# Ledger of designs, part 6: miniprotein binders against Serine/threonine-protein phosphatase CPPED1 (CPPED1)

Target 1, 314 residues: Serine/threonine-protein phosphatase CPPED1 (CPPED1), of Homo sapiens (Human) (q9brf8)
Amino acid sequence: MSAAEAGGVFHRARGRTLAAFPAEKESEWKGPFYFILGADPQFGLIKAWSTGDCDNGGDEWEQEIRLTEQAVQAINKLNPKPKFFVLCGDLIHAMPGKPWRTEQTEDLKRVLRAVDRAIPLVLVSGNHDIGNTPTAETVEEFCRTWGDDYFSFWVGGVLFLVLNSQFYENPSKCPSLKQAQDQWLDEQLSIARQRHCQHAIVFQHIPLFLESIDEDDDYYFNLSKSTRKKLADKFIHAGVKVVFSGHYHRNAGGTYQNLDMVVSSAIGCQLGRDPHGLRVVVVTAEKIVHRYYSLDELSEKGIEDDLMDLIKKK

## First folded at step 23 (miniprotein)

Design s2 (from r3 with E28K)
Fold by ESMFold2, fold request of step 24:
Structure s2 (fold): chain B 314 residues (1-314), chain A 80 residues (1-80)
Amino acid sequence: as target 1 above (314 residues)
Amino acid sequence: SMKVEIEIRADSPETLEEIIEYVKEIAKILGLKVEITREGDTVRVEIKNVDRELLRMAFALIIREARRLGAKVEFRFEKE
């Protein structure tokens, strides 16, 4: 199928790949390039938190619409254009089976249709999109709505892996689906080793850790110590350089050996003092450089000169 | 409903006060009602919510901050 699907303005992952970036065109280094990472637009969240009722309080999301429209507008005027815009999970607030999920979904689709057609979307599943305890049914619903929950794609010689991190948090109602992702992931990591990728990068909603691989479990924002160490060691062995996540609604991260864990704050509501924002991620032959921008800063001033110099350097 | 009780102990009065202010901030952001009591070097935080999601988030935020500041944390979850 072509780089764009008929009837849609943005691409959806199918067959464990993303047609916007055909592997035969993207397997060799073509950098520098950059992409934009956002997280947690989470239509419904602001009202739900303000009322103290996560499941039933999120009956309004006009503010999240305006914030996400502001993000889209800021992205659309960037020049040169980013290679893609990734939303790193918690697309909407209502979990499967909860009120207003359909309406939140329809409104987010409407807002995302305004993204420049030259900028493909990469959509990552979060716990609100799949449920805290996913089932085959909740995963299938996500896939119908947004595309595959895990997949890979190439951009300019860089392998990107998108993971359904809820399988690492609680696979108890879908063990066969977790097994399928685990097998697929091992195959992709083997490919990353064998093909000598320029870089390999992971997107997943739940961070491995927020500060350190050895930090204590917090029982919500990080993966358990045994799980995150197993994943981190697999990533490092395969040459993965960085994992990008959301979920914390705050900027965070750290380094474990040669792997960076980057946690990006929210487009929607914050649990700290970060402004609503987006992360600019620049990929050069040598390194991956990233910076978080407030929506106001990005829309008014664009990307700072030092990053722009990296983007335009040949 | 579900509740959690968090017991936070530190030698420094400044540390306990910083934790208390953080708990109040989190409660405001998440629309939660919290009960805070202090006895000597110990602060107790009680949170009740029918919705487990907000309770789990608040709990995680509070224990992370307390640990970051060097406090000792103990906790229990109770039905009712």
Scores: ipSAE 0.783, ipTM 0.909, lowest interface PAE 0.7, mean pLDDT 91
Fold by ESMFold2, fold request of step 24:
Structure s2 (fold): chain B 314 residues (1-314), chain A 80 residues (1-80)
Amino acid sequence: as target 1 above (314 residues)
Amino acid sequence: SMKVEIEIRADSPETLEEIIEYVKEIAKILGLKVEITREGDTVRVEIKNVDRELLRMAFALIIREARRLGAKVEFRFEKE
């Protein structure tokens, strides 16, 4: 059964692009602009961890609903409006085939429908959305529900790439789909190089690394060393400036040559001391500047003056 | 179910104590039951009767922190 479109509050990525930002209107520099990044709302996780049962324990998610509603309200108060709101994976907790997945999905869609219609959503697949070992069937379900699992779009001369990072973690049950993303990615990176775009930015759920390209593999929160280095080198060669990720439920990151790896903490359940929050990402002609805000800070005080000055400068 | 035994060695007793406290905090956050034993310069952490994803997450968190603090880490996975 095909999923219905979400109407005017939800532009579903299709055909490896996002219709909210038609390329013919967005191919030339029109900054500065900004966007909001959230990660891991993951409806069901708080209960699942409290019971120590990730497969069957996530039968309540009222806290995640409240937190995500708080995020939406904070975003809706921002002026000028952000260009888009990206959710960087693990949209819901229940993996394909697990209990309460449909109900968690419906509740998240309901909460996201409250986002100001002038603010398009960008949805990134996480391991919980597509499965730890994705198959053609789990990928198809994700695409019916949320839109394409990988795609690109332009905003004001900046190329944004959304990747299905689970293909880099475990493609064993869908090698042809990984191959298709690899071919598509090489094409997109070639376009980034040829067009001399203002910036190129990657969203993917699983970070390349948490602190350093040279760190040891931890077998969950980072991609393997060979995989992450190969990707990072491809990104750097094409002029990608930054990768944004979630997955760690903590703020983290580092720099490898000219590439920043930015790991953003969760809207939902945390693994550290970070508050529930969102990341403001400002794109200027020269640089990309970002800052993590608690939901309370953003709602009560808005964006700090130094960032707002960059946003309003033209 | 699967279990893991992690052996963590450091010369500093203060480092081992910090790792023990971290393991207890992770166990609380993830709803896990862990067994921690200490002999001399070695801490052993056993995690069992937990789903594979929680085991992988706990393992990753523990080995990252132990390595950050300069400890040597060895580990063994066993099917239960």
Scores: ipSAE 0.711, ipTM 0.884, lowest interface PAE 1.0, mean pLDDT 90
Fold by OpenDDE base, look of step 23:
Structure s2 (fold): chain B 314 residues (1-314), chain A 80 residues (1-80)
Amino acid sequence: as target 1 above (314 residues)
Amino acid sequence: SMKVEIEIRADSPETLEEIIEYVKEIAKILGLKVEITREGDTVRVEIKNVDRELLRMAFALIIREARRLGAKVEFRFEKE
């Protein structure tokens, strides 16, 4: 066991891929599997909202620690183990250059180190992680801290695409980085079509939409009509079946043609009536099935029999 | 600081009341001070002296709910 294996360092995405999933082993369908999706642990948000100071009020995050620890404990008890655990952005509350960013980051890393080593972490960047208007510097900080801001990996013949959605929100300070992702994405989508992937799935923090492709812009929770339509059409043309997002702190979603937009509520602070929770995502040869669980439900009961039966069918 | 003024018009008093209660709920959740003025079929919501992020969130939530309820929404952003 090399000294690097002992350090409890989660595998970060590098070289636009996740080494935990060797492409040579994961390019073919091997049967059903599942993964866990969380969003918005966002350490510091609960306190920040309680004070009405988003910039400086996030000076306590013990509740988010407890919630995320409960999530990790629930995940670690699951049998069979999920293939991975994805966090769909807003990992911490403090934006780049804001107070408590280092401490929030360290605490989240500490909590995430307790995830079973057999369950790779997939980390998506949110607007709090990289800023509403990302720069080369904020992207570099994110990559150094958490890994690549956009990357792909294969699991059992399924292509997973992690995107930096801030490049779609406001690329004004990093147009070259946005262009690099666009080119990379086009290449990945071409590969998906050529290799006849069993499924293609996208993770991004900001939803394309919450309810409908034609919904009006709200200027925060959805991407602009022009941007969302271009992305949705590109995804559909490539055979992407589902996009998973966070950012809304509520469960939401809708369909556009054959594309399912799934907005998952938060592990952390809730903006609606949804419990703190995680989404179980079951991938079969034919379909993708998903269900939101409260942390309590998942901890106490695990995965329901109907979903478990889908995972066990060869 | 940024200010937003939102004007919401609805065809029924009940819809306006539902919107007002929603605005109060959002203000409570986000820790925001909001000024709510009702004039006939119109509710005006003013949010001042908040960071840009909270302002954007509050704005998005309020206009989405108003639109969901079939209300007409107009708004203006001002730099304070």
Scores: ipSAE 0.798, ipTM 0.922, lowest interface PAE 0.6, mean pLDDT 93
Fold by ESMFold2, look of step 23:
Structure s2 (fold): chain B 314 residues (1-314), chain A 80 residues (1-80)
Amino acid sequence: as target 1 above (314 residues)
Amino acid sequence: SMKVEIEIRADSPETLEEIIEYVKEIAKILGLKVEITREGDTVRVEIKNVDRELLRMAFALIIREARRLGAKVEFRFEKE
């Protein structure tokens, strides 16, 4: 029996690793493979936005439940199965200490339990999950609920890094926690460089940038220019090929040298004209190819033939 | 309990009109009340009666779009 079958879909990261993918089994290239990325299911958001009240307005989330159930059903139909399903932050809407957070959390867990047990979940923290200004207490609550806020794991010779990007946005109430992540990240990037990984991939909620490394700060959707440049340069030096993010509720992205920034639109509410959707990410020996699908399109038609050919080594 | 004033200047009347329509769209999506005034080559946007999170989001969206269209942007935040 595989570890995934014994542990269900919630393989909560512990010890800065993910037990669903033991390193000794996954450290060598075994591609091609693919995974599914979603972002911002954010139960409660639609009502909170419609009322103009983020703190108290998110008292209904039936539409987000239906959208996330649709996402799960679309994923469960996929053949071959994706290696994992990553949710790239803002899992629920209510921030720590705000109304409805427990109920939103329990409903999201219930919906996600329906994911095929052969498809491990990877959970990334967003600003709504740990707060805009995280503290040791809000981080600990997240970790008890979902697992570690930052960790790494291997799939088929590819190193995946999950980062708590709120430490880059506002660590003012938890500077020692940010310092711990910084030290851990430098160690992981050193490992990636030493092993010459097939690829290294980062998941974090807040994008480095939306269009260009040199863009102006917008004070919400991107990291500050000095922060984003420092991180991007570290990632490039270590051989990281791509960063995947959510947060913008719109598709966006760009390239800085050999690093792609990919911003994926939301399962939940949109700030633009993108449909509710998921991103299919195919990893081959040579490249990483990705495409955003509406929930309806993915559920009805599955993955397009050109991506399926890459998955099957066609 | 907070408001932001955004001053947007552009040479093209069409650019200012496009920005005004974008601001109205964002306000509808985020449930915000906005006041938009135009004087010559300048559009002034005041966003008030908002959650701090929604204010930050709206501000970011508006300044990004205005800059993308080539407008010059100045702003100030005021606590009420």
Scores: ipSAE 0.704, ipTM 0.880, lowest interface PAE 0.9, mean pLDDT 90

Design s3 (from r3 with E46T)
Fold by ESMFold2, last read:
Structure s3 (fold): chain B 314 residues (1-314), chain A 80 residues (1-80)
Amino acid sequence: as target 1 above (314 residues)
Amino acid sequence: SMKVEIEIRADSPETLEEIIEYVKEIAEILGLKVEITREGDTVRVTIKNVDRELLRMAFALIIREARRLGAKVEFRFEKE
């Protein structure tokens, strides 16, 4: 087992890889398998919004703790176990330098320690985790706390890419870090093309778009039209089939050519009428199938039979 | 602090009323004060808040819903 297991409660991504999934063991198709995607537990958000003060108002997060504990317990009941649990950004509400950030961080770490040790965590950075305008210092803090902000790993012949999407929104205080991710991403996409992966999948906090590649910019929830089209075209050329995101606190998505954009609603606070929930993502040799479940539904009923049939396919 | 003024035009009175109700819901969720006026086929929404994050989120939510319902949207941000 890894050195991180001896010194910590979960593996952190380092060296642009994730030790929980050694590439030499995951290079060939070993599916079907599934994973669980959650987003935006965002401890502190409910109180911050209720007071109308995102910077200073998020001084309570007991409800987000309970919701995230419920998510962890629902995941721990699943059988067979998912291959991993990905949190798709906005782990904590308080941005770098804002009050209560340390306390929110320690409480989320405590809650995540209850995840079944057989289920690796995959942690994606959101704008609240690294700031709306990240700096070398805010990125370094994230990496020390949660692991690398961008990295890749293989599971059963499928390449997963985790991106720091804030570099696409505002890299103005860290242009060299954005350049490093750009170079790394081009290398990873080249590998994806060369290997003819069974599938390639991207996790990033900020979605490319919420409904359509051609939608108007909303200046917060989507990436600008030029940026999202450039990224989408690179992903499609490399054979990436789906991007999973959070950020919107609502379910959304659409398809551009062969690329699906899947926006998953929140574990924590909601901006719409979706229940607090998790997304089950099933990977077969032929396709990627996903469904959003409320925390209650998943905990009480588990995964529906049609998805379980895909997971257990001979 | 920052202010945004949003002008929303629709041919349908039902569409404008739906947008007004949505703006009120967003304001409640985000703890915001909004000013809403209506004249003919036009609704004007003014949001002013020292918290730029909440203002940006409210703005984005409102313009997306208005566009989804087929309304035409124009807006201006102004620092105050």
Scores: ipSAE 0.705, ipTM 0.886, lowest interface PAE 0.9, mean pLDDT 90
Fold by OpenDDE base, last read:
Structure s3 (fold): chain B 314 residues (1-314), chain A 80 residues (1-80)
Amino acid sequence: as target 1 above (314 residues)
Amino acid sequence: SMKVEIEIRADSPETLEEIIEYVKEIAEILGLKVEITREGDTVRVTIKNVDRELLRMAFALIIREARRLGAKVEFRFEKE
């Protein structure tokens, strides 16, 4: 038992991997499984938007606590248990150096400690977590707090890639860190091809696009046309089938060739008409199926029979 | 502080009205004060005295919706 296992602390990604999924045991397909994806718990955002002050607002986050606690309770009731629970960025609202960052972090950690120990956490960095323009210092703080900002892990022959998408948005203050991720990603994608992974799936906070690969730049919710095209082509060439993102606080997405871009709405604050919710993602040998649930639906009814049947098929 | 002025032109009054209502909705959700002026086929949206993050979000939402509705969008950022 590592010292981290004894202390009731969630397993953090380290050494660019997640120790909860030993690669030697997870390199081969073992049958269908599912995981839960949440995004943007973003403790403090609801209050910040109510006041129109994101920089100094967000001094209250009780609603986000309740929503995230409900999410955790819903997940813990699921049978069979999900393989993992991924939070796709914007864990807290307070950006690096902003007020309430420590308190928001501590409260989210407290809530996440209630996740069943058999369900590893996969934590993705958002722009609120590491800043719009990340630095070595903000990345280091994130890594110390939550674990590696980018890493990979295997589950049943499926490669999962967690990326720091802020390195694609604005690497101007940390070009060496961006380059290191690029090199690492190329190596991981090469390994995936060589090992004939069943699937490859990417998690990143900022979407490649919301609706189309050819959509115009909006300068916030999508990556630039040049960046997203390069990434999408790289992913497709490596056999990546799905990219999951948050950041938009709405459900959105589209397809580019054989790549599915899935933008999942928030656990926390909503920009649209989507309920607070979680995405159930079912991975079969042939396909990846996903559905967004409200927290209430997932808490009361669990996973629908059609998805459950896919999970139970051998 | 940062200011943005967005000029939106549409071929129909109905499209302009839809854009105006959307801007109001976004302003309400984000807690923003926005100035909306209509002149002929053009709506001008001004967002000022807000943090950069909120400004970027509001801007992105507004221009996406305007473009979705087939409107032409011009914009200018100014440092306040």
Scores: ipSAE 0.802, ipTM 0.924, lowest interface PAE 0.6, mean pLDDT 93
Fold by OpenDDE base, last read:
Structure s3 (fold): chain B 314 residues (1-314), chain A 80 residues (1-80)
Amino acid sequence: as target 1 above (314 residues)
Amino acid sequence: SMKVEIEIRADSPETLEEIIEYVKEIAEILGLKVEITREGDTVRVTIKNVDRELLRMAFALIIREARRLGAKVEFRFEKE
């Protein structure tokens, strides 16, 4: 580890894993737990949409700072503490090479430094983070800035898989990187089967679908019919029960066989009627239960008793 | 810049009005100027002079809603 690597404000994914969760300690079921899922803090988007100008990367993001600070404060007040906090992509608005990218990145890092050190961050790459058509250079920049673009970790016998979904959307500029993820994923899913993981959960920015596996392509919010079907079937065959995504700036989702596709609305800019918010995800031996909270609800009331009871059950 | 023309056909006038209202809502949220023309059972939506990302989002939202309501959708993209 170089001296520069030790200076990171948060534990970054490296070597396709998250060191905050040592596999030797986390390979067996230890009882119920929960984590917090956010998506699309996307610093700069609110201003960009207000002006109808996304080309300039967004020149103001004070509102997204306040919203994300509120999210961090809400998370830090939770008792017991969540096992981790996952951000499902579109961390900032400025795409690779766009104005304000550095400033947005530094501001988000500053806000995220306030997360309790006992709560590891899990960072997923979105299309704004690595581009709609990722390159080796944009992926390298992301990995240097935030950590590995795809990785796995274990928590209490549950396998978590973070995927770079842009490799499924448009790998035309980085086919070798896509192939490397595909091979890695197949290996991880094989390990999950062999070790009889309690659950397997996937995080990726772009949803497989918003409502149904058979929905038509919309060319933005879902993956292509062919791609989504192949991934869904692969996940189901490996025992993946839930895929969590962002990207839509609305709550959505559906089921395909035993696979739950959960699309969580944004911390930042809203595209629909959903409040700015976070998803609480409770993992029990038998099931995964999740609920979206507004930032205000989570800040004022915390987690509701019915979910808290699931966490406290041995 | 990119331009998209979306033609939406529905069997009910009420469905067409609902789609028009939705298009206006999306245009307001995204800060977009849209041209909406109704001709019989067809609504034409034109979006011009916008960033590719905004165009793709607006397009996806509009066609999803139209399809959800049972409308037929045709479209054409043009580079400006």
Scores: ipSAE 0.792, ipTM 0.921, lowest interface PAE 0.6, mean pLDDT 93
Fold by OpenDDE base, look of step 23:
Structure s3 (fold): chain B 314 residues (1-314), chain A 80 residues (1-80)
Amino acid sequence: as target 1 above (314 residues)
Amino acid sequence: SMKVEIEIRADSPETLEEIIEYVKEIAEILGLKVEITREGDTVRVTIKNVDRELLRMAFALIIREARRLGAKVEFRFEKE
């Protein structure tokens, strides 16, 4: 390992796993824990929307820097520390091949380097990260920049699955990559069943749905009815209890049978009335509890006592 | 460039007005120019000369809100 690798480089997912969580140590339930979920820091979006010019990738992102820095500061103050910090896609605004992509990437990496080293980063790919229609080249770029686009890891007997949801949206330019994820996912879900995981949790950028499994296609914020149904049924059959997503820049969600679809609002640009924020997710033996906090609330007050009591109960 | 025309029909003028105000709000948030015309029980929204991503977002938001309010939605996409 070169001295340059010892610098504040976050651990990237590799080999379809996250080395920060050794499976041998994390396969058994050890008590309650929590993690932080953010979505859509999306450096450059605020300016792009203000001008109506999304084609140029956004030429200013100072506000997103400040918001993400505030998020990092809030996370670093938390005691006990969260097990990890997950970003549910749209890390930057500039799509593959668009202006400012390199600069946005570098700035986000700089901000994320300030996350406490004891808090691993879990990075999910969004449509801005990998393109609406991903290619082998865009996937390779993402993997080189951020780590594997899909992977799994264990924390205290809970299986976490990170998926590339662009393979469900439009795999037309990379059908073999989609097939590889499908096969991998089926294997992971089989493992979840066989090992009797305490919980199984999915992270993906594009929601299955915003409100209901039966909602009409809106052709952007949800997956198609056929795709969402197949995925939901597959997840339910494997004992997946919750799917976390971003992409909507609003809080939303619903339940299908015993599957909770949680859509978390953005750290960055807001499309609705939700504040800039993060979701606290508490995992107990029996249940998964989550709450959205504004950046200010989390920074000033921390985690509320009712959630803290769940974490402290052995 | 892509163009979309959305036709929204509602049973009450109040619902149509609520939809029109929502379209204006979305247009402001997204920095979009939209054409809004009202004819009787129908509102037509036209979005032109925008990138595909922004068009898709605006479209999705508008049709979701219209449907939430119980309006009927028809639409047409055209390549410009």
Scores: ipSAE 0.800, ipTM 0.923, lowest interface PAE 0.6, mean pLDDT 93

